# VH-VL binders against q0atu2: the designs that were tried, part 347

Target 1, 119 residues: q0atu2
Amino acid sequence: MLDKKARIRTSREYRNVFEKGKRLSGRFLIIYYVENALDNNRFGFITNKKIGMAVIRNRIKRQLRAIVREYQGQVKNKHDIVLVARAGIGKSSFEGMEKDYIAIMKKAGLFARNANKID
Short names: E, the ipSAE of ESMFold2; O, the ipSAE of OpenDDE; V2, 0.75 times the mean of E and O plus 0.25 times the DockQ between their complexes.

## First folded at step 17 (VH-VL)

Design tj31 (framework fv_dusigitumab; at its last look DockQ between E and O 0.89; V2 from the best seeds 0.82)
Fold by OpenDDE, look of step 19:
Structure tj31 (fold): chain C 119 residues (1-119), chain A 121 residues (1-121), chain B 111 residues (1-111)
Amino acid sequence: as target 1 above (119 residues)
Amino acid sequence: QVQLVQSGAEVKKPGASVKVSCKASGYTFTGYDINWVRQATGQGLEWMGWINPYAGETGYAQKFQGRVTMTRNTSISTAYMELSSLRSEDTAVYYCARDYDYYETSYFDYWGQGTTVTVSS
Amino acid sequence: QSVLTQPPSVSAAPGQKVTISCSGSSSNIGDTYVSWYQQLPGTAPKLLIYDNNRRPSGIPDRFSGSKSGTSATLGITGLQTGDEADYYCGSWDDSPSAWYVFGGGTKLTVL
């Protein structure tokens, strides 16, 4: 589980990222990211009704949190990053999600140079 | 500027199929889902389904399951909606609309101009 | 027929305020956000309100949205003749599967 300080928690914080951040889309994920004034990164997770029933949304959210947690130490600091799950993600494997996350984060240039376990 | 331009009007006989196209421009085509919505004359809007242009994943309204096929050609940023086994009740204006994912929901922020499909014997 | 319920029609004189209601259930409006669409005669729908109460660029502030429980409301102040149109509410539903639902539409007549 991500530490509290590493989580976007309020609606206002989410909306700030959506309104001011950059948007980048992958196959299963859309990321919104913006620099913050903190010394740490914060992550947010969105699974809307397009994905399906609550049980599916919750499962996807847990999986995305696991992926982000695994790679959080390799992400450039001082960013608020919101992951929005696309509708098709419900049929994806965990590995597929992870692959998409890595790809989109690389494209966004959000991984540190010394990052490992990315390939 | 974002634009969705649809193909021209179609006239079909019952039992036939129709394929409507929707060409997108002004944004990254694969980055946004495309929804299809139809409207019979003098009636309300009816959602048909969505497609993720990235890999072609789809979700259809139950009413159209088995009759509708949504596809895309990424090389020309074009989405397609094909409806088979046409009935007179399928006479309507068909719209494509871009789906913008925002916070905990999504909405249709840009629409095509519509394609009139007439089914008559 | 429509999952979301709207009044078929509303009318008011120029300069007045009108409200359009949209009633749903816990599986749609009650559990997510509402959008509103304006459809001028003979044209495609246009996004008017998103996220219950937010306006896209170009939409004047005389248009407003609100949500409470399983119902949403569109408000239009300073009514103008150009506002004569059909208005639709919309929301995602996830029962039994994900699908988008529209209201039946409300025809606004400016007297």
Scores: ipSAE 0.771, ipTM 0.927, lowest interface PAE 0.8, mean pLDDT 94
Fold by ESMFold2, look of step 19:
Structure tj31 (fold): chain C 119 residues (1-119), chain A 121 residues (1-121), chain B 111 residues (1-111)
Amino acid sequence: as target 1 above (119 residues)
Amino acid sequence: QVQLVQSGAEVKKPGASVKVSCKASGYTFTGYDINWVRQATGQGLEWMGWINPYAGETGYAQKFQGRVTMTRNTSISTAYMELSSLRSEDTAVYYCARDYDYYETSYFDYWGQGTTVTVSS
Amino acid sequence: QSVLTQPPSVSAAPGQKVTISCSGSSSNIGDTYVSWYQQLPGTAPKLLIYDNNRRPSGIPDRFSGSKSGTSATLGITGLQTGDEADYYCGSWDDSPSAWYVFGGGTKLTVL
């Protein structure tokens, strides 16, 4: 969701998703995801230095947060989900990242039924 | 059983080009980036660049910008690195390596066997 | 002239312990995570340590890693003759632009 409890916050929580979760790749995004023991979803966002300088990495993070916020109501609950920016993501438009996110989340089975139009 | 298998050794004259292939198996090729690293005889590892094989986007080390081209053919799960205007100092073993994202970094978890390129007059 | 500085060689007897240092800067090790690669004679490099101190499957406990500030250390205990190899640290760096940097390599001799 929009609040603080919908965020993966600690390095331990992030690493747990990488260690125990499933990995699914798209054109410019990767998701790692695992069931959690909560009643809600939590989202995390990762860029690293291979993506570019800090200003580019921060822009990408902001765009991904905005995308997740717009579609969070369609995501099946009880998952920790980390979005990882792939090399080359700076070449993608916001709309390109959005389409990539939708495709990956559908492929992972994380969107609710009848979610063909996601907004 | 992730495997990266590279093309065979090449002998080239100065000024020529070389194109090394790296065929991936045991994983979804488009799901991981490929990096190229070279090593001159008796020397250390030198990073050359990456390719995102899904998107086809690349990033090159500044030293090689203008001389290196990285491409791929997704239908045969193969990455390529072409180095042009070869000089004797380009004599090296060239490796491809798979890039694995983990937390706030990434690392090269699987490497090809290497391709020896010799540039000699 | 390597961005990451390693001693060119280290040596120790079988059964002993050795450490290999890797010195970097704020644009790499100081602000991100270190990997170590082992290159046995005549072979391709192999991932030995990732995320500063984690071991991939199949790497024995006697290999360890740590990071402090802009420096990293690879530790090897219970040295075996089969550990004779070149060892490289590596890290992403964003100065002057995004790239991957290796140390110059350290040749380990087991005498």
Scores: ipSAE 0.817, ipTM 0.918, lowest interface PAE 0.9, mean pLDDT 92
Fold by ESMFold2-Fast, scan of step 17:
Structure tj31 (fold): chain C 119 residues (1-119), chain A 121 residues (1-121), chain B 111 residues (1-111)
Amino acid sequence: as target 1 above (119 residues)
Amino acid sequence: QVQLVQSGAEVKKPGASVKVSCKASGYTFTGYDINWVRQATGQGLEWMGWINPYAGETGYAQKFQGRVTMTRNTSISTAYMELSSLRSEDTAVYYCARDYDYYETSYFDYWGQGTTVTVSS
Amino acid sequence: QSVLTQPPSVSAAPGQKVTISCSGSSSNIGDTYVSWYQQLPGTAPKLLIYDNNRRPSGIPDRFSGSKSGTSATLGITGLQTGDEADYYCGSWDDSPSAWYVFGGGTKLTVL
């Protein structure tokens, strides 16, 4: 689970990210993202009715939270990021969603540089 | 600027198939889902389905399942809607529309000009 | 035929105000956000209102939206002859499966 301060909670905060943020799309995910004035990142998750019935939407939301939590240490600090599930995401595997998330975050320039190779 | 341009009017016989195209410009085609909506003469709007042009996934209204196929060609930023086994009640204007996600819903922010399909013997 | 219920027609004189209702259920308007579309004669629909009450750029503020429970309302003040059109509400529904539902449409006549 993400800590309380790492989550976007209010409709006002969500709408701010949609209106002021940048939009970038992946195969099954869209992110809206904007720098914040805090010392940490915050994430939001949207699965609207076009995705499917509530049981499918709730499963996708849980899986996206798990993916974000696993990779939160790679994300550049001080951003509000909203993940929006796209039509058809229910047909994706967990691994497929994970790969899509990594790809879109890299395209957005939101992943921190890795130093696993020593020069 | 965002534009969706559809193919021209079609006249078909009952039992035939029709394939309508929708060419997108002014934005990243794969970044937005496309919906298809039809309108019979003097009638209201009726949703037919969506395609995610990035993933290639589709979803169709139950009424059209088995007769409709939605596809896309990303190389030319074009979406297609094919309706088979045409009947006179399929006579309508067919629209493509871009799906925009905002907060907890989505809506159709840009529409094609429409393609008139007439099914007559 | 339509899942969302609208009056079939409304009429008023130039400069007056009209409201157009849109009635749904708990699986659509009661549980998500409403959009409104304007269709001028012979043209494609155009987005007029989204997120219950927000206007796209270029839509004048005399158009407004609201939502209460399972119903939504479109308000138009200062009516102009150019407002003669069909107006449709729309919303996503997840019953029995995910689909976009439109109201039956309301024909607005000015004069």
Scores: ipSAE 0.877, ipTM 0.932, lowest interface PAE 0.6, mean pLDDT 92
ESMFold2 (binder alone), look of step 19: mean pLDDT 93; pTM 0.950

Design tj32 (framework fv_dusigitumab)
Fold by ESMFold2-Fast, scan of step 17:
Structure tj32 (fold): chain C 119 residues (1-119), chain A 121 residues (1-121), chain B 111 residues (1-111)
Amino acid sequence: as target 1 above (119 residues)
Amino acid sequence: QVQLVQSGAEVKKPGASVKVSCKASGYTFTGYDINWVRQATGQGLEWMGWINPYAGETGYAQKFQGRVTMTRNTSISTAYMELSSLRSEDTAVYYCARDYDYYETSYFDYWGQGTTVTVSS
Amino acid sequence: QSVLTQPPSVSAAPGQKVTISCSGSSSNIGDTYVSWYQQLPGTAPKLLIYDNNRRPSGIPDRFSGSKSGTSATLGITGLQTGDEADYYCGAWDDSPSAWYVFGGGTKLTVL
């Protein structure tokens, strides 16, 4: 689903975002985010054991990837963004997670404004 | 700076309930989950459960399911843990602790000072 | 069941080094990252190590951590009398349900 180059994959890259990034929390979701030196955004997804058993963690991770993919065109370029599921997220609806994501991204100032590109 | 301040010591009779408070300051209260951990005299740490203070959702250790209730009041940045049907073996120090998510896990980065609960007849 | 196993006590003299083991299973230490907590007498626990081997700000480099398979180890070098405390390992477990498990604790006595 989400293109490989748009994914944070290595533990070193994840830790870099946690160490250097800013943190913002929502109802069921936390983001850690930092500007990168690439020409694209990269996303990471974390569902740790406090969320629940593997079946629940895997479902949440798939749903978060789907949400990110849906809104990827609205995200300001050149950021590494890690989404961390919070305790209780398994009780949220898909729509609830989606609204939480949008609210956090807006609060972080990570959604791009509509504007013509001017040379 | 980050502080968690708990309510004072309690002495209760068997069968009673106790409600311990944990007031947070120095950070966005709703931004971090709160865990409750207890420790009987001379014994080890025992995890009781968590509350997500933003959503109000909770998760409890199986041992305490049915006897523990965790709540919060966001207007005063305070979390609560209520334990009912108290028994002598519930005599312990009860701690609240802030849950910090880092990479593939979370851990407790700041702890309250503890609340001593004594259950005696 | 999934409670992590630590030696109940360890002792050493000032300036020496000690290691404290923490043994778990595939559903906890084998699958996730370990933290260590220090509890000085009469006080609340304090985070010492997270992410298996990382130190929070203010924790001296005398304290170190490592993990291999289903076991973790806390190392303390250059022991000081102020290190006399109980030490606990901890990790999340998803069996039978999600819960945080602690080791039984190790009392470090500095002679």
Scores: ipSAE 0.872, ipTM 0.931, lowest interface PAE 0.6, mean pLDDT 92

Design tj33 (framework fv_dusigitumab)
Fold by ESMFold2-Fast, scan of step 17:
Structure tj33 (fold): chain C 119 residues (1-119), chain A 121 residues (1-121), chain B 111 residues (1-111)
Amino acid sequence: as target 1 above (119 residues)
Amino acid sequence: QVQLVQSGAEVKKPGASVKVSCKASGYTFTGYDINWVRQATGQGLEWMGWINPYAGETGYAQKFQGRVTMTRNTSISTAYMELSSLRSEDTAVYYCARDYDYYETSYFDYWGQGTTVTVSS
Amino acid sequence: QSVLTQPPSVSAAPGQKVTISCSGSSSNIGDTYVSWYQQLPGTAPKLLIYDNNRRPSGIPDRFSGSKSGTSATLGITGLQTGDEADYYCGTWDESPSAWYVFGGGTKLTVL
């Protein structure tokens, strides 16, 4: 479970990230991301109806939250990041989603590098 | 600028197959899902299915299961929709459209010009 | 036949206001966001409204959208002859397999 302080909560906050943020696509995930003026990162999760029934959408959302929680310490501070599930994600394994997440976060420059400063 | 360009009109006999292409330009092809929508003469819009061009996964409307196949070729930024066992009722304009994810839904922000397929004996 | 119900036609004179309704259910409009598409004669559809009430760049503000419960409405003010077209609402529906549903379409005739 992510701390409440690390979650994007309102529709207004979500739309702000979609409108002001950058977009980057992976195989089954899209991220929208923007720097915030807070002391911490915040994450949002979207599984719209094209993904499938509520049971499938809720499973995907739980798995994405688990992945984000596992890697939260590697994410550069002060960002609002929304993960959007793409069509076909229901056919991916947990490991496949995790690999996709890591790849897109690295491409976005949001993961810490051993040779670089995170701040 | 974003553009989807479809292949030209086709005339087919009943029982044949048709394969329509949709070439994307002006954006990262693998970054957006492609949907296919058709419209019979004087009728409304009918959704056929989607393809995720990055993963290669597809989803089809129940009505077209077993007759439709959607594929893509990432090296030429082109999506394809093949419909088999054609009937006169398949006479329609076929559109590809780009799927844009925004907040809690998605919609079709750019459309191809359409491909007219006529099925007649 | 259509999952989303629209009136088949509406007509009005230049300068008038018109509204087009789109009625669905709790599994589509009641539970997600609606888009509207304009199709001019002989052309491909064009996105007119998304997220219930938002306009893409280049769409004039005389076009508006709203949603209440399981129904959505497209409003057009200051009608022009160039608005003569077919209008479709659309949204995703949760069903045995997720699918995109369009309204049956409304032909707008401008006198």
Scores: ipSAE 0.874, ipTM 0.931, lowest interface PAE 0.7, mean pLDDT 92

Design tj34 (framework fv_dusigitumab)
Fold by ESMFold2-Fast, scan of step 17:
Structure tj34 (fold): chain C 119 residues (1-119), chain A 121 residues (1-121), chain B 111 residues (1-111)
Amino acid sequence: as target 1 above (119 residues)
Amino acid sequence: QVQLVQSGAEVKKPGASVKVSCKASGYTFTGYDINWVRQATGQGLEWMGWINPYAGETGYAQKFQGRVTMTRNTSISTAYMELSSLRSEDTAVYYCARDYDYYETSYFDYWGQGTTVTVSS
Amino acid sequence: QSVLTQPPSVSAAPGQKVTISCSGSSGNIGDTYVSWYQQLPGTAPKLLIYDNNRRPSGIPDRFSGSKSGTSATLGITGLQTGDEADYYCGTWDDSPSAWYVFGGGTKLTVL
């Protein structure tokens, strides 16, 4: 679980990231991201109905939070980042989602050059 | 300028297959899912399925499972929808549409012009 | 059959106001967001409203959306002859599997 201060929590905050942020897509993930005026990063997670039934959406959301938490120390400070699951993500492995996340974050310039999974 | 340009009208015999193309331009093709929607003459819109053109994954409406196949060719930014075992009730205009994710849902922000498929002997 | 119910037709005079309803269930409109599409005769549908009540760039504020419980409403004020079209609501439903559902459509006639 991410610290509560590291989570985007309100619909207004989510919509701000969608409207003002940059969009970058991977195989199974899209990120929307924008700089914030806070001392820390905040993450949001979206698994809408096109992903599948609630059981699948809840599993994907949990797995994405675990991935983000594992790599949070590598993310450049002061960003609001929303992860949106793409159609078909339910067919991906955990490792596939993790690889996709790392690739997207590096392309966005949000990871340090030598970003690695933290211990 | 986002555009989805579809292939031309088709006339097919019952039992045949039809393959409709949808060529995308003005955006990163692999970055957005493509949905297919049809409309029989004088009838409403009917969703057929989606393709994720990056991953190659697809999902189909139950009504079309077993008869529909959605594919893409990323080198030419083109999505395809093939419908087999055609019957007269498959006579319709077929649309491709780009899927745009916003907050807790997604919707179809750009549509192709439509491809008329007529099934007759 | 349509999972989302719309009236088949509505009509009003130029300058008047109309509302078009879209009735669903707790498993679609009740727990997610609704979009509306306008289809002018002989053309592809066009996105008119998303996220229940938001307009894409280029859509005039005469068009509005709202949602209450398991129903959504499209409102059109200051009706113009160019508004004659079919209007469809749409949303995602995940029962028994993920699928996008459209309402049956409403033909708007401006007399």
Scores: ipSAE 0.869, ipTM 0.933, lowest interface PAE 0.6, mean pLDDT 92

Design tj35 (framework fv_dusigitumab)
Fold by ESMFold2-Fast, scan of step 17:
Formats: structure tokens, sequence, C-alpha cells
Structure tj35 (fold): chain C 119 residues (1-119), chain A 121 residues (1-121), chain B 111 residues (1-111)
């Protein structure tokens, strides 16, 4: 599970990332990201009702958290990053979401081009 | 400047199909989902469905399932909505609209000018 | 379909204030953020309010929004003749499946 310190917790903090951050879109994911003044990264996860019913949204959220945790050590330090699920993500496989995440993070300059899984 | 420009008015007979286009400019076309909304004369707005132009995935309102098809052509930044087996009650103005994700929801921040489709005789 | 209920019409004189209500349920307004759209006669809808109470760039501060429980309210102060329009609330609902629902619309007449 991501530690409390690695999570964006409040609506105010989420809105700050949406308003001040850069936006980059992938096939099924959008990221909003901004440098923070902390000594660590923080992640947020959004699966709004457009994605589907609660059971689908909850599954996607769990899978995205697992992907982020797996690659956490490859992410450039001191960033707040919000992942927003796009319409249609419920039709993607876990592997498809993982591939999309890696591609977006590399394009954003937040990952090394040869980023690998963390054990 | 963000713009969505739709194709011109159409007059169709019952049982025909109509295909409306929506050409996007001023932003990265694949970066935002497109929704289709219609409005019959003197009536309210009715949501029809969405397309994710990056992935090509679609979702349709139950009422239109089986009759509507949404597609896109990324090389010309254009989304399409085709409605088949037209009935007189399909007479409406059809809009495309850009979907903007902000915090825990999304909404339609830019709209096309609308395409009038008349189904008669 | 008008899943969200709005009054069909509202009217006031120039310079006055009006409020337009939008009533929903726990599967839409009760747990989702509301947007408002303005439709001037003969034109496409335009985004007026998002995230319950936020204005896009270019929308004057005389337009405001709020939400309480399963209802949302659009407030308009300092009414101008150019405000004559239909106003729609809108939000996502996930019952029985995911779909975007609009209110039935409120026609504002500025006398």
Amino acid sequence: as target 1 above (119 residues)
Amino acid sequence: QVQLVQSGAEVKKPGASVKVSCKASGYTFTGYDINWVRQATGQGLEWMGWINPYAGETGYAQKFQGRVTMTRNTSISTAYMELSSLRSEDTAVYYCARDYDYYETSYFDYWGQGTTVTVSS
Amino acid sequence: QSVLTQPPSVSAAPGQKVTISCSGSSTNIGDTYVSWYQQLPGTAPKLLIYDNNRRPSGIPDRFSGSKSGTSATLGITGLQTGDEADYYCGTWDDSPSAWYVFGGGTKLTVL
C-alpha cells in the first residue's frame, strides 16, 4: 500500500495539482503533475463516474495504485502526480494500463527511458 | 483557440442513416474525449455517448445502443456520429462537445455549433 | 430525459437577482460535482459553472454556483437582457450504468 506521506489526501491538494500542474494524456490515463516542496513524491488517483459503476471504478483504482507502487522508485523525486482514468479504461487489461502509465511517465520526463519494475 | 466545427444540416427519410462530423482544432485531438448530445425542437439536452479518440473506445446511452456508432479519424482530427434506422423522433440538433476532466468529474467545456437533422416523409 | 429537476422558467427585471435550482439524487448530485450550461437562443450550450461553484475564464462573477445534499443552485445577480437563455445543470450518474444527465432546463426571461 502507498504510505500516507506518498498520497495526495485533501481536495485542496488535488485541485492545486489540476490548476498549477502540467497535463499529459495517454490512451487510458491522464496525468497532472507539479513539483512539490516536500522530500518525496505524492500520488493521487481519480476514477470518476464516467468510467463506470462503483465495482469497475474500485477495480481500476486498485490496479492503478499497484502499478504506481511497483514503479515508485523510478519516479523523479519531489512531484505531486494525479492519475485520472479516461473513458474506456475499464476495457483495458492490467498490462495495458501498466504500459500506458510507463509511456506517459517517460514522455513527461518523470521516468528514465529504461524504467524497470520494483520488487 | 479551441474550436469544434460540425458538418451541415441533413434531411433524411425514415429508415435512412445519417453521419455527422465534428472537426477539432486548437488542441491535441487525442487528448480529450468527445461526447455527443442532441436536442429536439423546444426540448432539453439528451446525452448520446462518448468516444475516446486516442483508444477508439466508445460508450453509448442505452436508448441509442444498437443504432449509434461513434468513430474518429485522428489524421484529420475529426469525430463522427452515425445514427441508423432514423425515425421522425430523431429530428433534432446534434452537438459534439469536448470532455474536460477536472478533479472528481468531467464536463463539456467546448461545444460544436450543432448539426440540424430532419427526418420526414 | 429529465432525471435532474429544474423549474421550467424564472423571470426578473434588469439589475435584479435570480436563483435556479437543480434537484437530483444520491447517484448523481449527491456524490458527483455539478456543472451549469447557458444556451442563448439559436446557439450551442456554453459552460458557465463547473466543480459546483467554479467559473471558467471569461465568465463574470455575477454567476455563482452552490451545492447542498442532492441539490445544486445557480445564482445570477445584476441581470442583463443578454442573460435571457435556457440554463441546464448537468452531471454524471452511474445508475443503472454510467451516463451524463442534464436537468430539464430553465428558461430565464429578463423583462
Scores: ipSAE 0.869, ipTM 0.931, lowest interface PAE 0.6, mean pLDDT 92

Design tj36 (framework fv_dusigitumab)
Fold by ESMFold2-Fast, scan of step 17:
Structure tj36 (fold): chain C 119 residues (1-119), chain A 121 residues (1-121), chain B 111 residues (1-111)
Amino acid sequence: as target 1 above (119 residues)
Amino acid sequence: QVQLVQSGAEVKKPGASVKVSCKASGYTFTGYDINWVRQATGQGLEWMGWINPYAGETGYAQKFQGRVTMTRNTSISTAYMELSSLRSEDTAVYYCARDYDYYETSYFDYWGQGTTVTVSS
Amino acid sequence: QSVLTQPPSVSAAPGQKVTISCSGSSSDIGDTYVSWYQQLPGTAPKLLIYDNNRRPSGIPDRFSGSKSGTSATLGITGLQTGDEADYYCGTWDDSPSAWYVFGGGTKLTVL
């Protein structure tokens, strides 16, 4: 699980990222991201009801947290980043979500050049 | 300027199928999910389903499962909604709408102008 | 399948204030955020309110939204003849499967 310091926790903090951040979309994920005034990255995770039932939404959230945790060392520091699940993500494999995350982060310029090259 | 432009009015006989198009411009087409909503004359809005134009995945309202198919062509930024086995009760205006995610929900921030489909004799 | 409950019509004179209610359940309004759409005669719906109480760019502050429990309210002050329209609330529900549920709509007549 991600450390508490690496998590966006309040509705105010989430809304700040949506309102001031940049938006970039992948196949099953959207990220909203903004530079923060802290010394670390913070991540948020959104799975709204269009994704499916609570059981599916909770599974997706756990899988996305695991992916973010695995690659957190590759992410450029001082950003608040919100991952939003897109319609259809419940039909993706774990590997599919992981590939999508890497691709989006690289496209956003938030991922190191030499990060994992799994497509 | 964000625009969703739909195909023109259709008149169909019962049992036929209709395919409505929705051409997007002014934004990255694959970046936003598209929803389809219909409205029978003098009635309210009824959600039909969504398509994720990047992944090609779809989800349909239970009422339309088996009769509706949503597709897209990314090369021309166009989404399609095909409804088969048409009945007189399918006479309605059909809208496409762009899905925008904000915080813990999503909503329809831009709508097409609508396509009138009339099913008669 | 249920729709969110709205009064079928409301009427008032120019300059007056109106409120339109939208009632749902714990699985829709009670669990998430409500949007409102305005449909002028002969036109497509237009987003009016999102996230319970927020206005998109270009929507005047005469329009406001609120939510309490399983009910939402749209408020319109300083009513104008151009506000004559159908108003719909909407939100996501995941019961029995994921779907976007609209209110039945409220016809606002400006007398």
Scores: ipSAE 0.874, ipTM 0.933, lowest interface PAE 0.6, mean pLDDT 92

Design tj37 (framework fv_dusigitumab)
Fold by ESMFold2-Fast, scan of step 17:
Structure tj37 (fold): chain C 119 residues (1-119), chain A 121 residues (1-121), chain B 111 residues (1-111)
Amino acid sequence: as target 1 above (119 residues)
Amino acid sequence: QVQLVQSGAEVKKPGASVKVSCKASGYTFTGYDINWVRQATGQGLEWMGWINPYAGETGYAQKFQGRVTMTRNTSISTAYMELSSLRSEDTAVYYCARDYDYYETSYFDYWGQGTTVTVSS
Amino acid sequence: QSVLTQPPSVSAAPGQKVTISCSGSSSNIEDTYVSWYQQLPGTAPKLLIYDNNRRPSGIPDRFSGSKSGTSATLGITGLQTGDEADYYCGTWDDSPSAWYVFGGGTKLTVL
C-alpha cells in the first residue's frame, strides 16, 4: 500500500498536476508529472468512465497502485505524478501495464534506479 | 497547430460500405485517442466509438457494433472509420475528434471538418 | 432518445442572458464532469466548456458552466448575434456500457 503521504488526494492537487505538469503517453497509460516542493513523491490514479464499468475501473486502479508501489523506490524524488488509464487498458495484461509504466517512466527521465530489480 | 483533416463527401447506394479518413497533424498522433461522432440532417450529435491509435484497441457504441470498424495507420497519422450495410438512415455528417483527458473525464478538444455521407437509391 | 435532456430551443435579444439546462442521471452527470460544445451553422462542433465550469483558451468569460446533482447548466451573458448556434452538453456514461453521451442540443436564436 502506498503511504498516505505518497498519494495525491484532493481534486485541487490533481488539477494542479494537469495544469502545470508535462504530459507523456504510453500504449495504455498517460502520465502527467511536475516537481513538487515536498521531500517525497506523490502519485495519483485516474480511471474515468471511458475505461469501462466500475468493476473494470476498480480492478485497473488496484493493479496500477500495485505496479507503482513495486517500483516506488526507483522514481526520482520530489515529483507529483498522475497516471491516467487510456481507452482499451481493460484488454491489457498486468504484465503489459507494468511494461508500459516502466517504458513511460524511463522516457520521462523519472527513474533514478534500475526499474527491473525485483526481490 | 493541431489539425484533423477528413476525406471528401461520399454518395453510396444502400447495402454499400463507406470508409472515412481523418489525417492528424501538429501533435503526436499515437498520444491521443480518436473518437467518431455523426450527425444526421437536422439531428443531434451521436457518438459512434473510439480508437486508441497507439495500442490499436477500439470500442464501439452498441448501435453500431457489427457494422462499424475503426482502424489507423500510424505511419501517416491517419484514423479510419468504415461503416457497412449502409441504409438511408446513415445519411449524416461524420466527424473525427481528438480525446483529451483532464482530471476525471475526457472531452473532444479538436474536431475534423466533417465528411458528408449520403445514402440514396 | 438522448439520455441527456436539453430544451430544443431558447431565444433572447442582443445583450441579454440565457441559460441552457442539461438533465441526466447518476450514471452520467452526477458521477462525472460535463463538457459543452458550440456548433455554428455549417461548421464542426467546438469545445466551449470542460470540467463542468472551465473555459479553454480563447473562450470569453461570457460563457460559464455549472453543475448541481444530475443537471448541468450553460450560461451565456451579453448575447451577440455571433452566438446563434446549436449547443450540446456531453459526458461519459457507463450504463449499460461505456459510451459518450450528448444532450439532444439546444438551438439558440438571437432575435
Scores: ipSAE 0.874, ipTM 0.933, lowest interface PAE 0.6, mean pLDDT 92

